# VH-VL binders against Large ribosomal subunit protein bL20c (rpl20): the designs that were tried, part 40

Target 1, 123 residues: Large ribosomal subunit protein bL20c (rpl20), of Euglena gracilis (p07133)
Amino acid sequence: TRIKNNGISKKKRKRKISKMKGWVGGHSKLFRTGNQQLMKARHYAFYDRKKKKNLNKTLWITRINGGLKYYLTINEKYNIFVSFLRKTKTYVNKKLLSEINVRDSKSFSHLSKPIMKSTGINL
Key: E = the ipSAE of ESMFold2; O = the ipSAE of OpenDDE; V2 = 0.75 times the mean of E and O plus 0.25 times the DockQ between their complexes.

## First folded at step 23 (VH-VL; framework fv_temelimab)

Design w4 (from u7 with heavy chain S101D, light chain I29V; at its last look DockQ between E and O 0.67; V2 from the best seeds 0.00; counts 0 for: pae E 5.5 > 2, grease 19.5 > 18.9)
Fold by OpenDDE, look of step 23:
Structure w4 (fold): chain C 123 residues (1-123), chain A 120 residues (1-120), chain B 106 residues (1-106)
Amino acid sequence: as target 1 above (123 residues)
Amino acid sequence: QVQLVQSGAEVKKPGSSVKVSCKASGYTFTSYEMEWVRQAPGQGLEWIGAIDPKTGDTAYNQKFEGRATITADKSTSTAYMELSSLRSEDTAVYYCAREGDYWDYWFDPWGQGTLVTVSS
Amino acid sequence: QIQLTQSPSSLSASVGDRVTITCSASSSVYYMYWYQQKPGKAPKAWIYDASSLESGVPSRFSGSGSGTDYTLTISSLQPEDFATYYCQQYDNWPYTFGGGTKVEIK
C-alpha cells in the first residue's frame, strides 16, 4: 500500500500560511506569493540577527575593555584578556564577561588581577 | 566533543541536483546557526548560505539564490544543503560549519567536507 | 559585497622565516577572522577578532589590523605551518573570504 504524503504536505502548507497572517492582499491569501514574501522575510530576519549579534559583540567588548582599563594600560586589552582566559581554560563568553563587569565589578576585578600579574602591568 | 559529519562524495550530471547532509553532535543543534561553504579544486572558500535550525530562517549568497536550498531537521540534528541545476563549475568540496555564538562568532567546527563532482 | 584581497596569493619560505600575509578589504570591517587549511582538510579557526589566537594556535602566530587592512604574521615558520591561510569578514552581507595565501616550503 502506497503511503501518500498529502497530510504532511498540508501541514507544512498550513504552517507557512499561518506565518503570512497580517500581510496585505495576495501575500496573505496566495500561497505562492506569500511564500515568496515569507522567504524574503526570513532572509531579512536572518540578516538582522547578524547585525544585532555584531552590535552586541561590539558592546560586550567595549564593556570588557572598560573594566580592564583599571588593570591594563596597554592596547589590545581585550586580546590579552581573552588569551589569558583561554590559557587558563576559563571559558566564559563575552556576554557573561561584560555582564560581570557591569553588575559585579568586584568579581570582574578578581578575573582581571591575575592578568595584571601575568603581564606585569600596574603591579 | 562538537562534531559535524557530512555525507559522502557525490558524482552528478549537469542539470541534476545534489543534497549534502551534515549531522551535528556534541552540542545543542538549535542553539547555533549552520553555515555552508564550498571550495572548488585549487580555489578559495565561497560562502553559500546559512540556516538557523531553531527558527528555520535561512540566508543565501545571492549567487546561489534560487538554486541552493538549506534545511535543518531538529529531530536528527542534521542540516542539509541542496544545490539544483548543477553545472561543472559547481564541482567543489562542500563544507558545513557551525557559527559560534557569544564569543567568537566564526565558523567552528567544520565538517570534513563533501566532494561533489559534476561531470557529463 | 566586500571583497577581500590577500597578498600574496602564494609564497615560498623556509623554516624559521618570518612570514607576513595581508588581507585588504574593499570596505571597512570590524572583525576579521583567519583560517588555516591544509590539503585535503577542512579549514580550521585560527585567529579571531583580528588578533586573538584560537586555542591551540602557537604563539608564533599573530594578527593585527583594523579598518580595511589586516595582517597575519608568523614570526618563525615551522614545518606544520605550511598551509593555506584565509581571511574572512563577518560584518557585511554576504560573508566573504579572501582568496587565500598558500605558504609553501622553499
Scores: ipSAE 0.356, ipTM 0.799, lowest interface PAE 1.6, mean pLDDT 88
Fold by ESMFold2, look of step 23:
Structure w4 (fold): chain C 123 residues (1-123), chain A 120 residues (1-120), chain B 106 residues (1-106)
Amino acid sequence: as target 1 above (123 residues)
Amino acid sequence: QVQLVQSGAEVKKPGSSVKVSCKASGYTFTSYEMEWVRQAPGQGLEWIGAIDPKTGDTAYNQKFEGRATITADKSTSTAYMELSSLRSEDTAVYYCAREGDYWDYWFDPWGQGTLVTVSS
Amino acid sequence: QIQLTQSPSSLSASVGDRVTITCSASSSVYYMYWYQQKPGKAPKAWIYDASSLESGVPSRFSGSGSGTDYTLTISSLQPEDFATYYCQQYDNWPYTFGGGTKVEIK
C-alpha cells in the first residue's frame, strides 16, 4: 500500500538546492536553513532595489531642476517640463537628462530650450 | 489598453482562505511590479504586499505576513494573492495595482476590485 | 511605518466653493501622491510628486507641500469633484495611505 514516488515534491526540493550551488552542507536541517536564507536574501534584495530606485529618482529630479534653474532661468519648473514631455509622449529617461546636465551642461541647455519654447514658457 | 481584470466576488467563512487573481494585459507583465491593496468598510486603503513578476520576489506588510501569499504566473500574465485564516475583519475590497514607470512611480492602473466577505 | 493623517475626514461644500485638504506625514517624505475615488470604483491617480497633475485632471486642482505637510486644493468645486481623496506615500514599505477626505454636496 506504499505510495510510489512523489516526483513533484522531490523535483521542487532539488531545484532549490541547485539554486544554492556552493552552499555548505546537504542535511535536511541545513537544506531548510539554506532555503530560509535564500528567501530572506531575495526579500532583502527586492527591498534594496526599490530603495535604490527611489533614491535615484530623487537625485535625477534634483539635477534636472538645477539645470532648468541655472541654464534656462526656469526656477523650480520641473513639473512643467515633465508635463510637456508626457504630453508629447517624449519619454526621455530622467537618468539620461541628469547625466547630460552633469557631463555637459551646455548640451542640456541646448536640448531643453527648444522644448521649453514650444510649450510657450518664456526663457 | 493596459488593463488589470480581477476574479469575482467571494463569500468565505472564518478560518478559510481566499485566492484572488489579477490578469494583466496591454503591457509586458514582467517589466512592472504588482501591488495588492485592500479597503475595508469604514476604513481607508491598506497595502498588503508586492511582487516582482520577473523574479518572483515578494514583500509584505508585516500585518499580513504569515497569512498572505502573493504569486505570479508569467505564462498567463496573472498575479495572485491568497489570504489564509480569514477573520471577519478581513472583509474588504481587494485591489491589484501596477507600479508605474520612470515618471509615475505610483499605482496605475488599478484592477476593478474583488469583494471578499467573511461571514459565519 | 510612515503614518499619514488627512484632515478633514469629511466636509460638505457647494459647487463653486474652494476646498483645501491636508495630509500630514509622521516623518519626512519625498514621494507624496493623491488619488480620487468615487463610490464603487477603484482609486484613480490624481496628483503625483506632490504637485503634478495626472493627465486629464482639471487645472482647478492643485497640490503643494514638502517634508511632512501636503495639501490638495480645488479652486472651484464642480459636480464631478464630489468624491473621496486619499494621499499616499511611496517612500518606504509598507506603503501607507491617508484615512481619506470625503467631499460631499452640502
Scores: ipSAE 0.067, ipTM 0.615, lowest interface PAE 5.5, mean pLDDT 75
ESMFold2 (binder alone), look of step 23: mean pLDDT 90; pTM 0.907

Design w5 (from u7 with light chain S28K I29V N92D; at its last look DockQ between E and O 0.31; V2 from the best seeds 0.00; counts 0 for: pae E 5.0 > 2, grease 19.6 > 18.9)
Fold by OpenDDE, look of step 23:
Structure w5 (fold): chain C 123 residues (1-123), chain A 120 residues (1-120), chain B 106 residues (1-106)
Amino acid sequence: as target 1 above (123 residues)
Amino acid sequence: QVQLVQSGAEVKKPGSSVKVSCKASGYTFTSYEMEWVRQAPGQGLEWIGAIDPKTGDTAYNQKFEGRATITADKSTSTAYMELSSLRSEDTAVYYCAREGSYWDYWFDPWGQGTLVTVSS
Amino acid sequence: QIQLTQSPSSLSASVGDRVTITCSASSKVYYMYWYQQKPGKAPKAWIYDASSLESGVPSRFSGSGSGTDYTLTISSLQPEDFATYYCQQYDDWPYTFGGGTKVEIK
């Protein structure tokens, strides 16, 4: 008995069609046209996420620097901070660091104090 | 430890297609985008495209648009790069690389590379 | 796309030498990365965000720059530093690499 994989194909098609809901005209009704649009949409979505990542990174670095300004008077505060964290094998991502500074400045200060001692350039 | 292991070297004829695999381990596969980069012999690095394994969304260098297809299998933590209509100019070492998140967005680590040779 | 031009394309230097590699972008970029690649090996992340060294990278390496001009410097070249270095921008699609700078032994 030959097993047909029609079920899997139909499921895949259905999943794609479901993502086309809300589109105008043939883009929502015609699989080929809709699929092309879906591919484009995915590409744009991917690109937009890349942009958003860069924006977030900039924001996080800004927030981190904002916290470090009370302890470091030199430029490139972020770089010094990151270098220190890596040296001490403290792996905390930018997002978390920025959130710590925003939500709990006291805790952030505790993270910064060792840097102050190590660099001797701070307050 | 985080590592990417790619499939072995391929020899292909012009007009054919090649599919290179990249198996990820040591991290959550769906949490990081996977990038594909190639390097022709003695040449520099060229970005091909990327995939978000979580969503399946992809992005491609316009140069490879229509020829390159990047996919990901979450069940096996494996990313794939398929290049069709191969030309001699496609002879290169193809790399997969993980894109960082939240800490750094550069490519790290890289797979060991897969040599694809296109010759008649 | 953003073009990255590295200078020089190759250089010969001796152990102990100061080496400077430049990467010039056709447009302003905010995030520049550097990779080290040895023959037959995959590139390795080396410098991120222009001036931050990846873990394990010796302190003799440094990165600087902003806008369109970035620099990688090796204060005192060591035998293990002979390799090709690539800059990469992560600001715009498609992501692009510099042409590479091969640091060879004199």
Scores: ipSAE 0.285, ipTM 0.786, lowest interface PAE 1.9, mean pLDDT 88
Fold by ESMFold2, look of step 23:
Structure w5 (fold): chain C 123 residues (1-123), chain A 120 residues (1-120), chain B 106 residues (1-106)
Amino acid sequence: as target 1 above (123 residues)
Amino acid sequence: QVQLVQSGAEVKKPGSSVKVSCKASGYTFTSYEMEWVRQAPGQGLEWIGAIDPKTGDTAYNQKFEGRATITADKSTSTAYMELSSLRSEDTAVYYCAREGSYWDYWFDPWGQGTLVTVSS
Amino acid sequence: QIQLTQSPSSLSASVGDRVTITCSASSKVYYMYWYQQKPGKAPKAWIYDASSLESGVPSRFSGSGSGTDYTLTISSLQPEDFATYYCQQYDDWPYTFGGGTKVEIK
């Protein structure tokens, strides 16, 4: 499948996807026109998924750093914490950690402290 | 172990097409996007495009749009990149690389590379 | 598209030297990465998120920077560090790489 790239420079996710005139109702009966509109829609959907991944990663990093700073009083950062998780091969998902911190900060502290101690980080 | 194994080197004539395969193993193929990058002899790295193997959606660097076609076969966990209308400047090592869906948004691992030589 | 300019394009250094490689972006980048590539080999993931070392990367490597200016530093160059290093942005399509910095034996 070949998808033509939009030449418009892309920025932060707040930018609305430009409206394509081919989305006007009634064009579904024109196969060639409908196929071109579908390809452009799939391209923008793919692009939006990529931007959503980047945004989610940024959000998770912010939440993890907030939890580390608040409860652990260490001068360590997300990158160091993640590096220790990889070294220990723990199965604790970063997404799950960030979600627990948002909903229950006490649970985040209980889950993260043993991991940090087992990796040699003084608490 | 996660690995990407590419098809062997190819020698092609100008104006023809080449199709490079990239077989994935050691992970769930449809959970990670696949990227294609090339490197001309003695030159840097150049992104060709990407595919989401779950949906089949693709994106291309505008430089290759119209000549590159990226596909994926879920049943064999294999991605393909076809480059048409070959020219001598298309002589390069072509890499596939996995791009993460969670914490790793960069290219890891890379395939071993496929040398494509375009020669009269 | 976001252009990445690496400096220097090559350098010649001795074992034990401190080496600094820069990567400048044409616009702000939030997701900057570094790869190491040895001749005849595929690139290897090296530094992610500007400053985090991948597993197995020696502590003599460090990364820093934000916005448009990023650096990779080797505090004491070792024989296995002679390679080409590439920065790469993941902010927007097309994904782009720096031109590379070849680190050679003096």
Scores: ipSAE 0.111, ipTM 0.615, lowest interface PAE 5.0, mean pLDDT 75
ESMFold2 (binder alone), look of step 23: mean pLDDT 90; pTM 0.911

Design w6 (from u7 with heavy chain T55E, light chain I29V S51K; at its last look DockQ between E and O 0.35; V2 from the best seeds 0.00; counts 0 for: pae E 6.1 > 2)
Fold by ESMFold2, look of step 23:
Structure w6 (fold): chain C 123 residues (1-123), chain A 120 residues (1-120), chain B 106 residues (1-106)
Amino acid sequence: as target 1 above (123 residues)
Amino acid sequence: QVQLVQSGAEVKKPGSSVKVSCKASGYTFTSYEMEWVRQAPGQGLEWIGAIDPKEGDTAYNQKFEGRATITADKSTSTAYMELSSLRSEDTAVYYCAREGSYWDYWFDPWGQGTLVTVSS
Amino acid sequence: QIQLTQSPSSLSASVGDRVTITCSASSSVYYMYWYQQKPGKAPKAWIYDAKSLESGVPSRFSGSGSGTDYTLTISSLQPEDFATYYCQQYDNWPYTFGGGTKVEIK
């Protein structure tokens, strides 16, 4: 996920560097084989992060639309809502907003109503 | 403010290689993935590959795997795309593009493009 | 690999015409994007998530579709709209683009 990419900790980075440094103690043939396998593992990790990012985006969109539909009687206005967030530079993460809807419907309504009013959409 | 500035046009012989640079400014380079796309003259767009500059992970279109190498230098905020074993069909404008954030579209901004001409 | 087929590949139209461009995917996609490109320029993001106009895109543009069939429509063509339009899927690597639709003056 993009959030995971932005939040990759120093500990994760140090762990990866440490793993690569452990290769310097082997034979050249063994070193090359280990490096090739690590590169393949890194390729699969990147592919998996991209797939997960797309799945998470789809989930977040569905949850936000559900909240808009259920609490504010606004069908499929996700794109308008997100466009307003972009225009106002409101830096609320889509994941967090979707999880607030699931866990605290009153907070979702409190956050989303002023935003929707600013777009000129009657609620 | 956010900019991607690419290296200048190049003329190459068949069989040689080219390395195009893409210097990023106006944002945190390691927070966004970088994409490479090419466009042959009068033709459409073709994705080459991507890099996560924080981790150095890359992905490639199968068509270019084995010939394309994408790298990034965090200290200069610069991404590179190298294409080897050049052929005349590799004549194209090569673009870098940043993958957008959650609230942006996914390719924004684009670099200005680098024309690579492969001629005998 | 998801193939995108744009139709038509080229069209000629007059100012004021309604223009419709289609993009068909070889399998169902969720993330469809449209770009506008003028000669000698990099592509510009135009329509994201199939229907949403990028900032500064005139309201005469609209996007529609889901699954495999997507459409870009210009309700009343203006001189500045003469360009090549590309669809792009963002669902899976490799990212693929349609072949483009060149909109020209009749």
Scores: ipSAE 0.041, ipTM 0.596, lowest interface PAE 6.1, mean pLDDT 74
Fold by OpenDDE, look of step 23:
Structure w6 (fold): chain C 123 residues (1-123), chain A 120 residues (1-120), chain B 106 residues (1-106)
Amino acid sequence: as target 1 above (123 residues)
Amino acid sequence: QVQLVQSGAEVKKPGSSVKVSCKASGYTFTSYEMEWVRQAPGQGLEWIGAIDPKEGDTAYNQKFEGRATITADKSTSTAYMELSSLRSEDTAVYYCAREGSYWDYWFDPWGQGTLVTVSS
Amino acid sequence: QIQLTQSPSSLSASVGDRVTITCSASSSVYYMYWYQQKPGKAPKAWIYDAKSLESGVPSRFSGSGSGTDYTLTISSLQPEDFATYYCQQYDNWPYTFGGGTKVEIK
């Protein structure tokens, strides 16, 4: 018995066409043309997300360092802090750390104080 | 624990295509991008491309654009890398690797690698 | 694309030696990553953000650098450290790796 796959193909096509809505002219109506543009758009979107992630990472590190400035007077505060957290098996991502500092500085201080005791470099 | 398990070694003829699979476990598959890297024998690492399993978006090294196709199946938590028009130069160990935490961006962990041998 | 040049490509050292590996980028990069790879094995994340050690990495490892120049240092080489080390940049498209530095036993 021959299996027809036209239904599956149509569904896939429909899904792609739906993503082309709003594009001008043939890009929204012609599958081939639209699909090419969609592929490019996805690639750019992917890359742009990477850029955004890098920006966010930088921001979070800055925020973390901003919180650590009250406890550490040396450079590389973030690296020292992260190394300490990993040493103590405290796995917290940068976003969360930065948010803790911004939203709850007291809690951040509790995370930071042990570093002061361990490194002996801080205030 | 987080682990990536790749499909077995492949032997292919020039001009053919190969599809390598990478099954992810121990984490939310759609929360991390999956990267593909290859390493020719005795050579360094070369980035091929990546996929965001959540959105389905892909990115490729320009060198492989048009030949490499990366896909992901959310239902099976499996990423795929297909390379077409194989050449002898494509002989390499192919790795999948998870992009690290949302903020670290490095590749961790890596699959065990899949040797793809292209020979006439 | 950003080209990463590692130096040296290979080196021979003895247990206890201080080993320094450099990674030079053709353009300034913001974050540098290092991987350790042993023969027949996949690379392992080793140093992130140029200076931070991955969990499980011995303290004898250190990373430094900024801009275009980055360094991985092993203060006292141990038997398990014989491997190939790769640097990687992730902030510019396409993502690129250094050529690798093989640390061999003398």
Scores: ipSAE 0.547, ipTM 0.851, lowest interface PAE 1.1, mean pLDDT 90
ESMFold2 (binder alone), look of step 23: mean pLDDT 89; pTM 0.897

Design w7 (from u5 with heavy chain H35E S100G S102D; at its last look DockQ between E and O 0.36; V2 from the best seeds 0.00; counts 0 for: pae E 5.3 > 2)
Fold by ESMFold2, look of step 23:
Structure w7 (fold): chain C 123 residues (1-123), chain A 121 residues (1-121), chain B 106 residues (1-106)
Amino acid sequence: as target 1 above (123 residues)
Amino acid sequence: QVQLVQSGAEVKKPGSSVKVSCKASGYTFTSYEMEWVRQAPGQGLEWIGAIDPKTGDTAYNQKFEGRATITADKSTSTAYMELSSLRSEDTAVYYCAREGSDWYDYAFDPWGQGTLVTVSS
Amino acid sequence: QIQLTQSPSSLSASVGDRVTITCSASSSIYYMYWYQQKPGKAPKAWIYDASSLESGVPSRFSGSGSGTDYTLTISSLQPEDFATYYCQQYDNWPYTFGGGTKVEIK
């Protein structure tokens, strides 16, 4: 009931191969156009990395505030918590951030309580 | 002991170019983006552009696009900013500054000591 | 691009005074930073995320705000606080700074 195969003609097959190979001899205008496209691609990649950094920061602020409120029953202490992380060069700061994903509430509480105690916040 | 040390003051004629260097020490150069900011005498701060020294990717304030070129040399941990077609209005102190890489603090810190570029006839 | 308007452009104050400076953005932003600059010196990072103090910044400094309206407050001025303070947005290129607020000796 179904005829799925369309034959690929010699012309269509050669056209696909030609698109993959590019032009012989190179054209100086094609070189300049290619350089402009490379610069645009690098600009967008750099911009995307910047946007991802900002997005991740916003997401992590929300998660940290949620975790502080949910697990440690404190509110609006995010900036004190991260100020402590900045003042210390601990191995735990990246690990703590990965545990804020709330799938493992024991890990968040276990890692965050010593940090919060050192800031003078009662648990 | 994170430091950014810039090249010395320069006096330039209109229409010429200047290239300011910024040597980084005390940290992994390729792990932090570098920013360039200028300050005309008695005026505020103006962002020129940035470079990711790991990839060489750059971004520019549109005001300086076409005149500013920012580069980085990984082997010497040195960033450069070149400004061409200088005008008297380009007289300013030029700063390099490291962008923070901690997820919670991307402020520019530290800054270099500044390089005074004077453009006069 | 996002314009930042600081107010006042300058002020005169005495040691012990309470000082408030403002920074208004032309559109809503999420990432506001403050820098301190002393005459003849490079700027120094002072406040990140509108309200978080950089390392070594005295507790007499505070910041607040969200959206378009931000403030920096010094509760009791000290001699080392006489400087120019700049706000800066980190949301979008080009990064922009406020015009600065010069805090001078009365």
Scores: ipSAE 0.068, ipTM 0.644, lowest interface PAE 5.3, mean pLDDT 77
Fold by OpenDDE, look of step 23:
Structure w7 (fold): chain C 123 residues (1-123), chain A 121 residues (1-121), chain B 106 residues (1-106)
Amino acid sequence: as target 1 above (123 residues)
Amino acid sequence: QVQLVQSGAEVKKPGSSVKVSCKASGYTFTSYEMEWVRQAPGQGLEWIGAIDPKTGDTAYNQKFEGRATITADKSTSTAYMELSSLRSEDTAVYYCAREGSDWYDYAFDPWGQGTLVTVSS
Amino acid sequence: QIQLTQSPSSLSASVGDRVTITCSASSSIYYMYWYQQKPGKAPKAWIYDASSLESGVPSRFSGSGSGTDYTLTISSLQPEDFATYYCQQYDNWPYTFGGGTKVEIK
């Protein structure tokens, strides 16, 4: 007797149904309807995460630039900063950089000084 | 050594479906979203959709909604793109690409080598 | 969706030439990306956030722009620069690419 993957299928279905809890009417009770709603929800969630990422990115860049303004007078301070970090193989994400600037401006200044030297600005 | 390795070229008939795989290595598979982009011969790039391997959440270009299915297998670090009801217009090189994060400024990097899908009678 | 229009669609240039590619968005965007693609190869991330060069990209490349208008410039074209360049936006769903600009040898 051939054993099919019924158990796996049931498990997958159960997982999806569990995510439909709290929805109104057929969306919580009917698999097909609920699954459609789940797909939509996932799409929206995905998009919302993207939006959030962009917002955070903008915020972090703004904060980083805010710190760099004391060291760099030219435009595109962030670009110069990031390029420098990449050249030096110093990989720090935007979030961390922004937090360093906000929480510990002195430490951020230490990170920025080498950039000043490299650009010849404010030397 | 971040690398994306895609499955081989496919030849399909109209109305059939194709499933392209993208094996990821060199990084934490669940930490980055995987994107799918196609390019018709001599044409530009077209975004198909994406998946968050961690959550399984997906997003699709409306153009492909209902026809494209993107999945991910965390155990094998492999993403899949299935396109059904194939048409001649679907003839293209299909790419997977990792969406960057805070470390990579969200650009698509790296890209798979591409998978040519030819739809012909 | 946001439409990205690249200009020109193709151009012929010689080694040493200054090359400028434009990407115009149908709506204002904040983040613009550029990719370089050579024949038979996958695109490569080239410029991020409009003006930042990806690792390994020569300094002869530059990006600029804001709002709806963005540009990629090659100050002095080198043999390895002959390729097709694409702009991309992440700001609005769905993600969209420009039509591409093929830089060919004159």
Scores: ipSAE 0.243, ipTM 0.769, lowest interface PAE 1.9, mean pLDDT 88
ESMFold2 (binder alone), look of step 23: mean pLDDT 93; pTM 0.946

